# VH-VL binders against Mucin-19 (Muc19): the designs that were tried, part 9

Target 1, 175 residues: Mucin-19 (Muc19), of Mus musculus (Mouse) (q6pze0r851to1025)
Amino acid sequence: STCHVYGEGHFRTFDGESYSFDGLCQYTFLEDYCGQENGTFRILIESVPCCENGLTCSRKVIVTFQDQNIILQDGKVTAVQTAESTDCRERSANLYSIHTVGLYLIVKLLNGIILIWDKYTKVSVILDPSWQNKVCGLCGNNNGDLKDDFTTRHSSVAAGALEFANSWKTSQECS
Below, E stands for the ipSAE of ESMFold2; O stands for the ipSAE of OpenDDE; V2 stands for 0.75 times the mean of E and O plus 0.25 times the DockQ between their complexes.

## First folded at step 4 (VH-VL)

Design a17 (framework fv_denrakibart; at its last look DockQ between E and O 0.24; V2 from the best seeds 0.00; counts 0 for: pae E 6.9 > 2)
Fold by ESMFold2-Fast, scan of step 4:
Structure a17 (fold): chain C 175 residues (1-175), chain A 122 residues (1-122), chain B 113 residues (1-113)
Amino acid sequence: as target 1 above (175 residues)
Amino acid sequence: EVQLVQSGAEVKKPGESLKISCKGSGYSFTNYWIGWVRQMPGKGLEWMGIIYPGDSYTRYSPSFQGQVTISADKSISTAYLQWSSLKASDTAMYYCARQDYDFWSGYYFDYWGQGTLVTVSS
Amino acid sequence: DIVMTQSPDSLAVSLGERATINCKSSQSVLYSSDNKNYLAWYQQKPGQPPKLLIYWASTRESGVPDRFSGSGSGTDFTLTISSLQAEDVAVYYCQQYYDSPYTFGQGTKVEIK
């Protein structure tokens, strides 16, 4: 299944729900913590504006996996402990691999999660079927039921996209 | 039904500016890339660049970076290819073509415009 | 840049006979993670824009006759027209979309003998 965000906050969840939300805070795009302490990964996103009518220039992506912090910004991978300046080429690693194909930078995690970034605004995540019913965040819960795709951080179903997205802010101080 | 309709043929002199258009219809214009391809007389196809109309993000072939400007106006489902100063070597047929934005759907061009012939002579 | 080279430059084939066009890339266009070849074939008739025939090296676009087939992997690709028809007279182009800039072969002109 696939979830993505592109442009000025156009989201499509794993279960096929579409919504729009163009927030400027940091948000949980996808994680498996879901209110528990026994999670294994987290993917965070943040819009970077052009300062021209509020247009989104790019998205910053932070992946936390196996105690590693992989940061995607400015067209490259940064703050990756095993990286050599830039990871814009295919690289074989035991915990993850990084590839560049066409317009995209691809991060494949050992746990079966594939993250695709166009080095600009589009971020996509592809899950293998083993992740069904195990994830949460702006991408939805990947359970095959559209009616609960707006599940908030507090395990309730939001009435709308704004309430849903705001529940996934990593800091409640950001508006 | 998907259609890409391009503006008509142009005859220009070196040094003149030009802007040609490609209008999409029959699909969601902001969900697909629009690429531009040059075909010089009697020659093959050259990819020039591509734009995602949803946010006007552009990627250029290194050979065309700085030589042309690609833009789009999503309110009228139209993409543009523009020269600030034409050269005789710009004489060619110019095609626009649609490409899916989805990585898994591929980067091939599934629908093409009819082409715009640009002739630049002194 | 990935260079695409087609052979032959032109090909004369009798009606009903098999036409074979080759395309070579200067480096592999096979992506190991999805096992797909990022290679497409286009048909261009005189006075017309190119038309997509095949993508992912061997997947036929909807509406394209089954006499057209693509094969190959990595660096060597083939477009086959199993039984040439009069309407198949055209220039055929291969294209790689593995890496930017996207590049096309120089084209192969198919004509009737």
Scores: ipSAE 0.006, ipTM 0.529, lowest interface PAE 11.1, mean pLDDT 82
Fold by ESMFold2, look of step 5:
Structure a17 (fold): chain C 175 residues (1-175), chain A 122 residues (1-122), chain B 113 residues (1-113)
Amino acid sequence: as target 1 above (175 residues)
Amino acid sequence: EVQLVQSGAEVKKPGESLKISCKGSGYSFTNYWIGWVRQMPGKGLEWMGIIYPGDSYTRYSPSFQGQVTISADKSISTAYLQWSSLKASDTAMYYCARQDYDFWSGYYFDYWGQGTLVTVSS
Amino acid sequence: DIVMTQSPDSLAVSLGERATINCKSSQSVLYSSDNKNYLAWYQQKPGQPPKLLIYWASTRESGVPDRFSGSGSGTDFTLTISSLQAEDVAVYYCQQYYDSPYTFGQGTKVEIK
């Protein structure tokens, strides 16, 4: 299944829910923690505004996966170990692979997640079927049911997109 | 039969605005990218940018970012290229061309419009 | 940006003879995941818009005569017209679509000698 965001925060969830959200904080796009401590990955997003007009000019994407932080920013992909970096340019082919083609930069993770970024505002995530019912975040829960796609970080179902999306903010101090 | 029909030639003065059009027919307009290509007099082809009319998502070549606006009106199957203030250096032939949307499809242009000649002079 | 360089800038070929146009990219346009070269060739006849001839480096578009063929891989590509006809007088462009912006070569003008 596919989730994406583009432009001024136009989302489509894995289950097909579409909504708009213009947040300027860092948010959980997708994770498998979902209130537990035993998760294996997080994908975080931030909108980067244009200095000229305040509209979204790009997105920064941070992937935490198996002691790696994979950062999509400024048209580039970098990887940083969870400890102090010793070789900042090294990547492990056994954990992920990087490809570029057409408009897109593609990160394929070992865990069956494909992240596609157009080096600008559009971010897409494709999950293999093994992730059904195992994820949460701005992309929804991938359970095939639109009725609970607005499940907040605290497991309540929000009435609207604004309440839902703000619940996925990673820092309470950001406003 | 797929067709892209562009608006007619334009003669303008520096500082004037202009919006030229490209109307697609014979296919599902909202399911294909429309690209714009500039050909300056006696020169080759330059990719300017593309739009997906289905959701108006656009991408620009860095050389044209902020210099032109690409837009579409899907209700009349028409894409547009627009300048807010023309310069003499904008004198060129402008083509629209079609490209498949799907990531795994080719990104080459399979059908081209006839071109719109824009002349900017005093 | 990937720079596309064609050679020669122009050539004159007798009717029925072979014409060969070269195109070199500054970076590989071969995508390893599908083993395709993201390279197209276009023909622009005098007073006409460009027309697609070849895509994926070697696949002819529908309606293109089989005297047109494309070859090469990675960074070095050729367009061959095996037996030049009068209607083949045109400027020919290569284009990469491997990475945005989708750049074109400067063009090669083909004329009858």
Scores: ipSAE 0.019, ipTM 0.603, lowest interface PAE 6.9, mean pLDDT 85
Fold by OpenDDE, look of step 5:
Structure a17 (fold): chain C 175 residues (1-175), chain A 122 residues (1-122), chain B 113 residues (1-113)
Amino acid sequence: as target 1 above (175 residues)
Amino acid sequence: EVQLVQSGAEVKKPGESLKISCKGSGYSFTNYWIGWVRQMPGKGLEWMGIIYPGDSYTRYSPSFQGQVTISADKSISTAYLQWSSLKASDTAMYYCARQDYDFWSGYYFDYWGQGTLVTVSS
Amino acid sequence: DIVMTQSPDSLAVSLGERATINCKSSQSVLYSSDNKNYLAWYQQKPGQPPKLLIYWASTRESGVPDRFSGSGSGTDFTLTISSLQAEDVAVYYCQQYYDSPYTFGQGTKVEIK
């Protein structure tokens, strides 16, 4: 299954729900262990405006996987190790790989998750069937039921896209 | 209607600088990649590089890296190809072309400029 | 770099007959995640810029006559003109856009026999 975000905040969840949301904060795009502190991965997204008219020109993506932080920003990818890593270079080589296909940057994690970024507004995440009903975030819960895709951080189903997306802010101080 | 209009033919001497232009119209200039392609006399097409006018992100072919500069001015919907010092071997037709961008659409050249002939001779 | 090799270099075909051009890539241009071939075909008539004919290996660009078709996958591709017309005299190029640099084939010149 595949989740997409593109353009001025157009989303398509793993279960096929489509919605629009154009927030200016940082949001949880995808994570496991929903609502818990010790997940195995987290993908964060943030819209980057480039024009005074408010158009989105790019998206910053932060992938946290084990002791690695992979940052996609300004058409580039950077890797930052957390304080938990003692041998970052050797560990990173086994935890993820980075590839280029066409104009896309592809990040493949050891856990099988694939992230695709066009270096601008389009971000896609591909999950294998083993991740069914094991994820949450703006991409939904990937449980095969489109009706509960708007499951919030608090495990409730939001009535609309705005309420849903706002629940996945990484900080409540951002509005 | 989508159009790419390039600047006129150039006749130069070795060592001179040159900047040619490609103006887009009929579409949102900032949302599509612009590429440059070289065609030497009687030869095939050579991919030189591309630029995204929205943020001026640029990619070059290794063969042309450091040999030319690709730039864009989105305020006037214009892309540029420039040389700091021309060589006789730079004599060729130069085309600009648009790459389509629509979600999972391809990065192929769907619209082309008419070409700019550059002649470099002593 | 991915090397694109066309065959033949030149082709003479009678009016109304089938023209076949082959293109081979040094490595696969099929992307497994979207199952698409990152391959395009262009037509260049004398004194004109190239024109897009086919993209994703087999999809015709809008306005392109149905006598033009693209086929193939992975490393082997074919452009077919089912019934050659006088206006089809041109040089044809394949191009991969799977990996930078996005290389072209050397071109195939199609003429009327």
Scores: ipSAE 0.036, ipTM 0.685, lowest interface PAE 3.0, mean pLDDT 89
ESMFold2 (binder alone), look of step 5: mean pLDDT 92; pTM 0.945

Design a18 (framework fv_denrakibart)
Fold by ESMFold2-Fast, scan of step 4:
Structure a18 (fold): chain C 175 residues (1-175), chain A 122 residues (1-122), chain B 113 residues (1-113)
Amino acid sequence: as target 1 above (175 residues)
Amino acid sequence: EVQLVQSGAEVKKPGESLKISCKGSGYSFTNYWIGWVRQMPGKGLEWMGIIYPGDSYTRYSPSFQGQVTISADKSISTAYLQWSSLKASDTAMYYCARHGYYDFWSGYFDYWGQGTLVTVSS
Amino acid sequence: DIVMTQSPDSLAVSLGERATINCKSSQSVLYSSDNKNYLAWYQQKPGQPPKLLIYWASTRESGVPDRFSGSGSGTDFTLTISSLQAEDVAVYYCQQYYDSPYTFGQGTKVEIK
């Protein structure tokens, strides 16, 4: 299945729910922590304004996977080691791959997640079917049921998109 | 016309190394996954692993992880399957096959090579 | 791993009659988010590589005769040959691509009675 965000915060979840949310903070787009300590990845998004009128010009994407942060920003990708253990081995080369197809920049993670970025506002994530019922965030919970797509960070069902999306802010200091 | 052409039959002794090939033509080689499938004499099909030639991203079946190496050279549109030390139990027909544009969803194989017979005996 | 089991192991059918092959998966290969069954069927003739017949459980591959059809959902799947021809003598395999590792059934041999 596929989740998208584009333009001024237009989202379509894995289960097909559409909503709009134009937040200015950093938000959890997708993760597998879902209230537990044993998660393996996070995908975070931020809107980047480009003009006096405040329109979203692009999105910054941060992927935390294994001991690395992969940052998609300004039309390019950078990766930074986050763990204390620094090995001279080329292990990171086997954790993900990056390439372009047409106008898209594609990041493939070893765990079966494909991230597609148009270098501007559109971010898409495609999950290996084995990820059904294992994820959470702004993309929904990928369980095939729209009833609980607005599941918040605190495991409650939000009444609307604003409450839902605000629950996925990564910092309480941002308003 | 899409074609996958594999290297010729091999007869080897246990302990020898071997690298067999699969050359794609008639399509954009870097935009499709290449999988390897083993068929032991008189038996069914076993998926070994896949590679995306555009970036050499690989996925292996747990049964074959560490037993073989899958690689590709996109400059000559060729994928490879390699053993560092063959065993008699590696005697089989080996097929390469193409699947899915650049995604994980189309894990079915639409075009197959003719197969490479590998015989390992003392 | 998902285990694929086919039945029968072999099948003898008279020319022009219907042949039915079954395939059962140890867990559902229906992905609820896209409502697709991640299942394919292949035909293999002696001395030849497998040939794709059906994908997504029921979608016929281009160039495959209309007498071949796939059906089923979840864990139970069927390949039907509506009117067996002499050229259809082969071993048929189902394959799941829902989860890694991809796995095949053990095969069903179809022969003329």
Scores: ipSAE 0.007, ipTM 0.526, lowest interface PAE 11.5, mean pLDDT 83

Design a19 (framework fv_denrakibart)
Fold by ESMFold2-Fast, scan of step 4:
Structure a19 (fold): chain C 175 residues (1-175), chain A 123 residues (1-123), chain B 113 residues (1-113)
Amino acid sequence: as target 1 above (175 residues)
Amino acid sequence: EVQLVQSGAEVKKPGESLKISCKGSGYSFTNYWIGWVRQMPGKGLEWMGIIYPGDSYTRYSPSFQGQVTISADKSISTAYLQWSSLKASDTAMYYCARQEYYDFWSGYYFDYWGQGTLVTVSS
Amino acid sequence: DIVMTQSPDSLAVSLGERATINCKSSQSVLYSSDNKNYLAWYQQKPGQPPKLLIYWASTRESGVPDRFSGSGSGTDFTLTISSLQAEDVAVYYCQQYYDSPYTFGQGTKVEIK
């Protein structure tokens, strides 16, 4: 299944729900923690506004996977090793791969998650079917049921897209 | 028993780099967050940031974003706080503290604290 | 950011007397969905790291004497020491963990008269 965000906050979840939300904060796009302590990854997004127009010019993406942070920003990828005394070359070679194909930057994670970025506003995530009902965030829960795609950070079902999206901010102070 | 053991005191000059450590023992290191808290001489406590060693996700206070780097090596149960270029204003006691994972947003309290690392930066 | 303000900055209390420390948050730290106040109290003795006393506004940490109690909800919180002992001389801090950045009060110094 595939989840997208593009332009000024146009989202389509894994289960096919579409909604619009143009927030300027950092949000959890996708993760597998979902209230548990034993998750393995997070994907966060931020909208970067254009000068003068206030329109979204690009999205910054941060992928945290095992002991690395992979940052997609300004048309480039920066990987930061956060673990010490670990072979960086070995971990990078085996945990993820990065490809540039035409206008797209593709990050493939060893766990079966594929991230596609157009270096501007469009971010897409493709999940292996083994991830059914194991994820949460702005992309929904990937359980094949549209009725609970607006599951908030606090495990309740939001009445609307604004409440849902705001529950996935990484800081409540940001507006 | 749960323990957080920090590296020893440091005396540095402005412009030098520094990396201090916090080693956890007696618990599953990857199941708890590690936070860093600054206390300037004679002042109160300031939260700097936090890391989840299980996936190395970090969150910083806006006041410290870009000033320091927080990292962790789960293979040796150790978290780090690093400066690329120290300033005299970085002179302080630095504490690491453990926080149970509750959920990504809500936060939690700090239940165990390291003994502190005194960093002195002078010309 | 949520600003935490303590009062008083310092107090002197006789042995066996009650000590009361107040903490006010600039925004509510009560989350309605779980009905929890995201508020903790720490004790710091001279030359030592902080030690957790109270979490969720009123839950006492294991091993903390029952003379320490926390109360309050929303924006107004109190730490009470019902009968001050000599070992209670310390600076006390409240902390909110409702939202990032986590913030501490400025501290209240408790001394014996």
Scores: ipSAE 0.000, ipTM 0.494, lowest interface PAE 15.3, mean pLDDT 82

Design a20 (framework fv_denrakibart)
Fold by ESMFold2-Fast, scan of step 4:
Structure a20 (fold): chain C 175 residues (1-175), chain A 123 residues (1-123), chain B 113 residues (1-113)
Amino acid sequence: as target 1 above (175 residues)
Amino acid sequence: EVQLVQSGAEVKKPGESLKISCKGSGYSFTNYWIGWVRQMPGKGLEWMGIIYPGDSYTRYSPSFQGQVTISADKSISTAYLQWSSLKASDTAMYYCARLPDYDILTGYYFDYWGQGTLVTVSS
Amino acid sequence: DIVMTQSPDSLAVSLGERATINCKSSQSVLYSSDNKNYLAWYQQKPGQPPKLLIYWASTRESGVPDRFSGSGSGTDFTLTISSLQAEDVAVYYCQQYYDSPYTFGQGTKVEIK
């Protein structure tokens, strides 16, 4: 299944729900923590605005996976080891791969998640079927039902997109 | 029945402004990208750019960036292509065309085409 | 930019005979991860808009007669009309959608001998 966001916060969830939310904070696009401490990854997004008109010029993507922070920004990828390791090169070679195909930058994670970035505003995530019912965030819960795609960080179902998206801010200090 | 209906032929002088339209019907207009393609007289097809009507996000071919503006009004299911100042070299047939279902891996070919708008720019 | 080159520029074929049009891309339009060729074929009759014939190099669009077929991979592609009909007189264009800008070939004019 596929989830994506582009432009002025146009989202389409894994289950096919479409909504708009144009926030300027950092948000959880997709994760498997879902209120627990035993998760394995997070994908975070931030909109980068254009000048005075407030339009979104690009999106920054941060992937946290297996003691790595993989940052997609300014048309390039930077990987940072979050914990000290004896051999960083061997470790990263086993956890993910990066490809450029046409205009797209593609990050494949060992856990079966594929992240696609057009180096501008479009971010897409493809999940293999094993991730059904195991994820949460702005992409929805990937359970095959449109009606509960607005599941908040607090496990309630939001009445609208604004309440839903604001529940997925990574910091309550950001307005 | 999916249809794209374009505005009628235009005859203009150099320096004049112009806005042509493409109205979609028979599908969810806000959920499909619309592209614009130019065909100079007796020549082949040139992709100009695309727009997603749901939020008016646009992408332009580098050769058309700054030459034209692509916009959409989702309340009337209509996309637009506009020039602030026409040149004689803008004389061409202009087609609007729909990309298939929005999915990054579906592809960016054109499944339905408008009938075309002939723009003639002469003194 | 990916440059699409078609051959021949024009082709005269007798009714009922096979017509073959070639399209070459300046770089591969095969994406290794999904194993798909990002290539489409269009038919344009005089005074009409283009009509999609084939996408993903070989998938025929709904309603397109089975005498039309696409083949090839990577940089070399072929559109075949197995038995030319009078209604097939048109200009045919290949298009890559692997990388922006989405470029078309210069076109191949098919006419009857």
Scores: ipSAE 0.006, ipTM 0.494, lowest interface PAE 11.6, mean pLDDT 82

Design a21 (framework fv_denrakibart)
Fold by ESMFold2-Fast, scan of step 4:
Parts: C-alpha cells; structure tokens; sequence
Structure a21 (fold): chain C 175 residues (1-175), chain A 122 residues (1-122), chain B 113 residues (1-113)
C-alpha cells in the first residue's frame, strides 16, 4: 500500500482517504509506536518554506530506525547513529539501502518500508503487506477500513483534518 | 466508454496567445493524470508535462517549463494547454493522453485524444 | 534525461512474416524495488493518435492482438509482431516512464515488402 504528501500539504492515506493540511511544525508521517514504547521506527516530516510568503518549497524527512537517524534535506541524505557505540557500524550494515532513480531519493528499510522523496515536496511511503494494521500517523493506520479515517495520536477519531493532523505534532511548543 | 476529445485545429500568428482543450468522459476524470505530447510535422513524440486534475498538481518536462501552462477544470472534466506568445516553432500536432494512478510511477498512457493541429505562421 | 534509441528506423516485412523492433535506453529502466521495467510500446497509424500496445515491457494492453509481444529488461527491449498483417503498417514508438522527463524513441516505420 502507498501513502503520499505533496505540494501545499496534499495527503493521501494508505486506506485511500484524501485531505489537505499545510502545517509548519514537525509531524509524525508514519510510525509503529502508536502510543506504546515497543515501536521500531518513525518517519517525521516538516514543510520548508521558500521565503517569507509561506509557500512550501520542499519537505525535510527524518527516519528513525533502530540505531540510525536518516535525514533527507537539501536534496541529500545523511545517516547518523542515535546511540554511541563502538563497532556498531558493522551491526548497522544492510539495515537500509539508498537508491537514486533519476532525481529521486529512495530509502529502503530492512523492515519492508520504502520511502521515496523527489528532493522537493513529494514524499511517498510504500509498506510491505506485513505492516497492515500496525502503523499510525498522518498516513493513517493501513487497516483497509475507512471508518477510522482520522485516528489521532490518542486513539480517537477526529471530526476533521485539522484536529487529526494537529494530534500528530511531535512538539506541543509549535503552534 | 473512455474518451478524450480535443478542441479543433488552430491557425495563429507569432506572438498570439492560445489555449487548447482536452475533455474527458466515460471515467472519473479526477482520478487519472492527463499528459500532453507534442509531435512536430514528420517527427516523433515529445512529452511536455502532466496534470492530476483532482488537485491540479502539475509536472513539466524541463524543455517546456516556462514555455507553456498546463491546467485543468475538474467541474467540466477538461484539461488545457496554453501559450502566452506563440512561435513558428510551436507548429505541431498536440495530443492529450491519460494515465492511471495517483502515484508518481503510475504507468503508461492508455487512452489518447484525437489531436489538435496548431499552425503558427506569419 | 534518458535517451531512447530504436532500430531500425524503417523495416519492410512481407505479410505473414515476423517483424522485430529494438529499443535501447541510455540507462536502466528496471526499478529494482518492484522488479518492473518502466517501458511501453505504442502504435501510430497515419493521421491517428498513438495507441498503447505493451506496458511494463511485456504486458499486452487489453484488446491488442496476441501477435504483438514485448520482451527485454534493463536497457534492451524488443517488440515482436509474429505474423505481420496489412493493418499493422504503422510507426512504432518505445517510451520510458521510469524517470522524468518521460522520453520516446525516434520511431520505427513498419511497411510491407
């Protein structure tokens, strides 16, 4: 299944719901924590304005997977270890692969998640079928059911896109 | 049945503006990309760009970026290709074609319009 | 940009005989993640728009006769017409949709000997 965001906050969830939300904060695009501490990854997004007029020029993407932070920004990918460890470089080998297809950056995670970034505003994520009903965030819960189109961080169903998206902010400090 | 119907042939002078149309019917217009392809007389096919009518998201070939504008009006299931100032080198057959999918890698062009011949001469 | 090159530019084949058209891309159009070749073939008859024949390099479009087949992977692709009929006289184009801008080959004209 596939989820997308592009342009001025145009989203399509895994279950086929479309909505618009153009927030300026950092948001959880996709994760498997879903209110628990037993998760394995997070994908976070931020809109990057072109200038003072507020139009979105690009999106910054941060992937946290095992002991790695993979950062997509300014047309490039940077990977950083999230924990200090000697000899961990050999352990992290093959946890992910990075491909360049034309002007696109593709990050394929060992856990069956594929992230595609056009280096601008479009971010797409493709899930292995094994991830059905195991994820949450702005991409929805991938359960094949549109009844819970806007499931918030607190496991409630929001009345609209604004409430839904704001529940996935990573910081309450951001307005 | 799926059908793309384009506007009629145009004869213009250099410097004039022009807007040609492509009307979709027989399918959900907002769920398919519409692409524009140029074919100069006696030459092959050149992709100009595409639009997703559901939200007017547009991608252009670098060769055509800034030379033309692609737009759509989903209320009447019509896509447009327009020039602000025509050149003699714009003389060509212009086709619209649809392709399935919301995703960037959706696939090939499965249905084509009949074409609009644009002739630009002084 | 990915450059698509067809060979030959023109091909004369007798009715009932096999016609073979080749298409080469300047870089691979095989996407390793889904193992698909982002390559299509179109037929264009005089005065008509192009018609889709083959997509994903080898999948025949609905309604296209089974004498048309596509093969190949990566950078080298072939369109085969197993038994040429009079109605197959046309120009054939390959197209990649792997990367933007989408690009077409220069075309191969198929005519009767």
Amino acid sequence: as target 1 above (175 residues)
Amino acid sequence: EVQLVQSGAEVKKPGESLKISCKGSGYSFTNYWIGWVRQMPGKGLEWMGIIYPGDSYTRYSPSFQGQVTISADKSISTAYLQWSSLKASDTAMYYCARHEGYDFWSGPFDYWGQGTLVTVSS
Amino acid sequence: DIVMTQSPDSLAVSLGERATINCKSSQSVLYSSDNKNYLAWYQQKPGQPPKLLIYWASTRESGVPDRFSGSGSGTDFTLTISSLQAEDVAVYYCQQYYDSPYTFGQGTKVEIK
Scores: ipSAE 0.006, ipTM 0.504, lowest interface PAE 12.0, mean pLDDT 83

Design a22 (from d7 with heavy chain E100G Y101D D102Y I103V L104W T105G G106S; framework fv_denrakibart)
Fold by ESMFold2-Fast, scan of step 4:
Structure a22 (fold): chain C 175 residues (1-175), chain A 121 residues (1-121), chain B 113 residues (1-113)
Amino acid sequence: as target 1 above (175 residues)
Amino acid sequence: EVQLVQSGAEVKKPGESLKISCKGSGYSFTNYWIGWVRQMPGKGLEWMGIIYPGDSYTRYSPSFQGQVTISADKSISTAYLQWSSLKASDTAMYYCARQGDYVWGSYFDYWGQGTLVTVSS
Amino acid sequence: DIVMTQSPDSLAVSLGERATINCKSSQSVLYSSDNKNYLAWYQQKPGQPPKLLIYWASTRESGVPDRFSGSGSGTDFTLTISSLQAEDVAVYYCQQYYDSPYTFGQGTKVEIK
């Protein structure tokens, strides 16, 4: 299955739940940490407003995987290495590949995650079957059960979309 | 019908600049990566780099980074390979080629006819 | 860098006989996430540009005769021409597109005996 968000915060989870949430903070779209410190990746999203009308014009996406931070912003991709992994040799990034299809930018990670961005508001993630029941975030937990797609950062089931989405903010200082 | 047409053969002296071209037709030029491949006389194929013409995003082989510049003018469906100062070791056949999938980690499905560059005194 | 090594360097085969070309990568070009081998085969005839024959190790390009087939996975790959024809005289190259820089084998020259 696929998870996606588009426009003014219209989400569809891996298990098929749909909801709307129009937040302006940074949120965990998908990760495998799920309250633990032993995860391997994070995908973060942030809405970018275009003018005073408050409409979302684009989304910024940040992918943290292995020793790479991949930033999708302003129609471009920028990849940087973590300082701790730096050495005197030039490193080749074989942990992911970047592709373009017309207006879409596609990032394929070696861990079986495919990220698709229209360079605007739509962000989609495709997981291989090995990620079933191992992820969390705004995309849900990918376990095939719609009843627990609103699982919060604290492993509880939220009563509604606002409570669910707010639990996935990366900073509590942002309302 | 997909076609890549390259500029004609060049004979240059060391230290001269050069820009060769590759014009695409028969497909949406901005939607496919264009790569450059060098073949020295009597030798095999060497990948130099690729460009996405839609936004001019480039990726180079480390061996060619700083040696050449790859660019594209999407308004005329043309990609370019440029040297600021040629060396005798640049003598080779240069091919442009389209990537078969939109995916940058891809094979080359259509090739230009090649541009022979000869650099001698 | 991934190093691609072909064998043999040259091969003489009679018309109608089978030709077999091997290609070995210094590390696996099989991507576990999509289960694809990022390997292609090209044919280059004298005085012509390379022409794509096979991609994803075993998928034949449109318009390529079915006597050409690719096989193998991971690090060991084979291009087979089941019944060599006069028009098949060429140099054949394998290429990996798993990791940058993309690299080609040194080429195998196929001639008529």
Scores: ipSAE 0.006, ipTM 0.484, lowest interface PAE 13.9, mean pLDDT 82

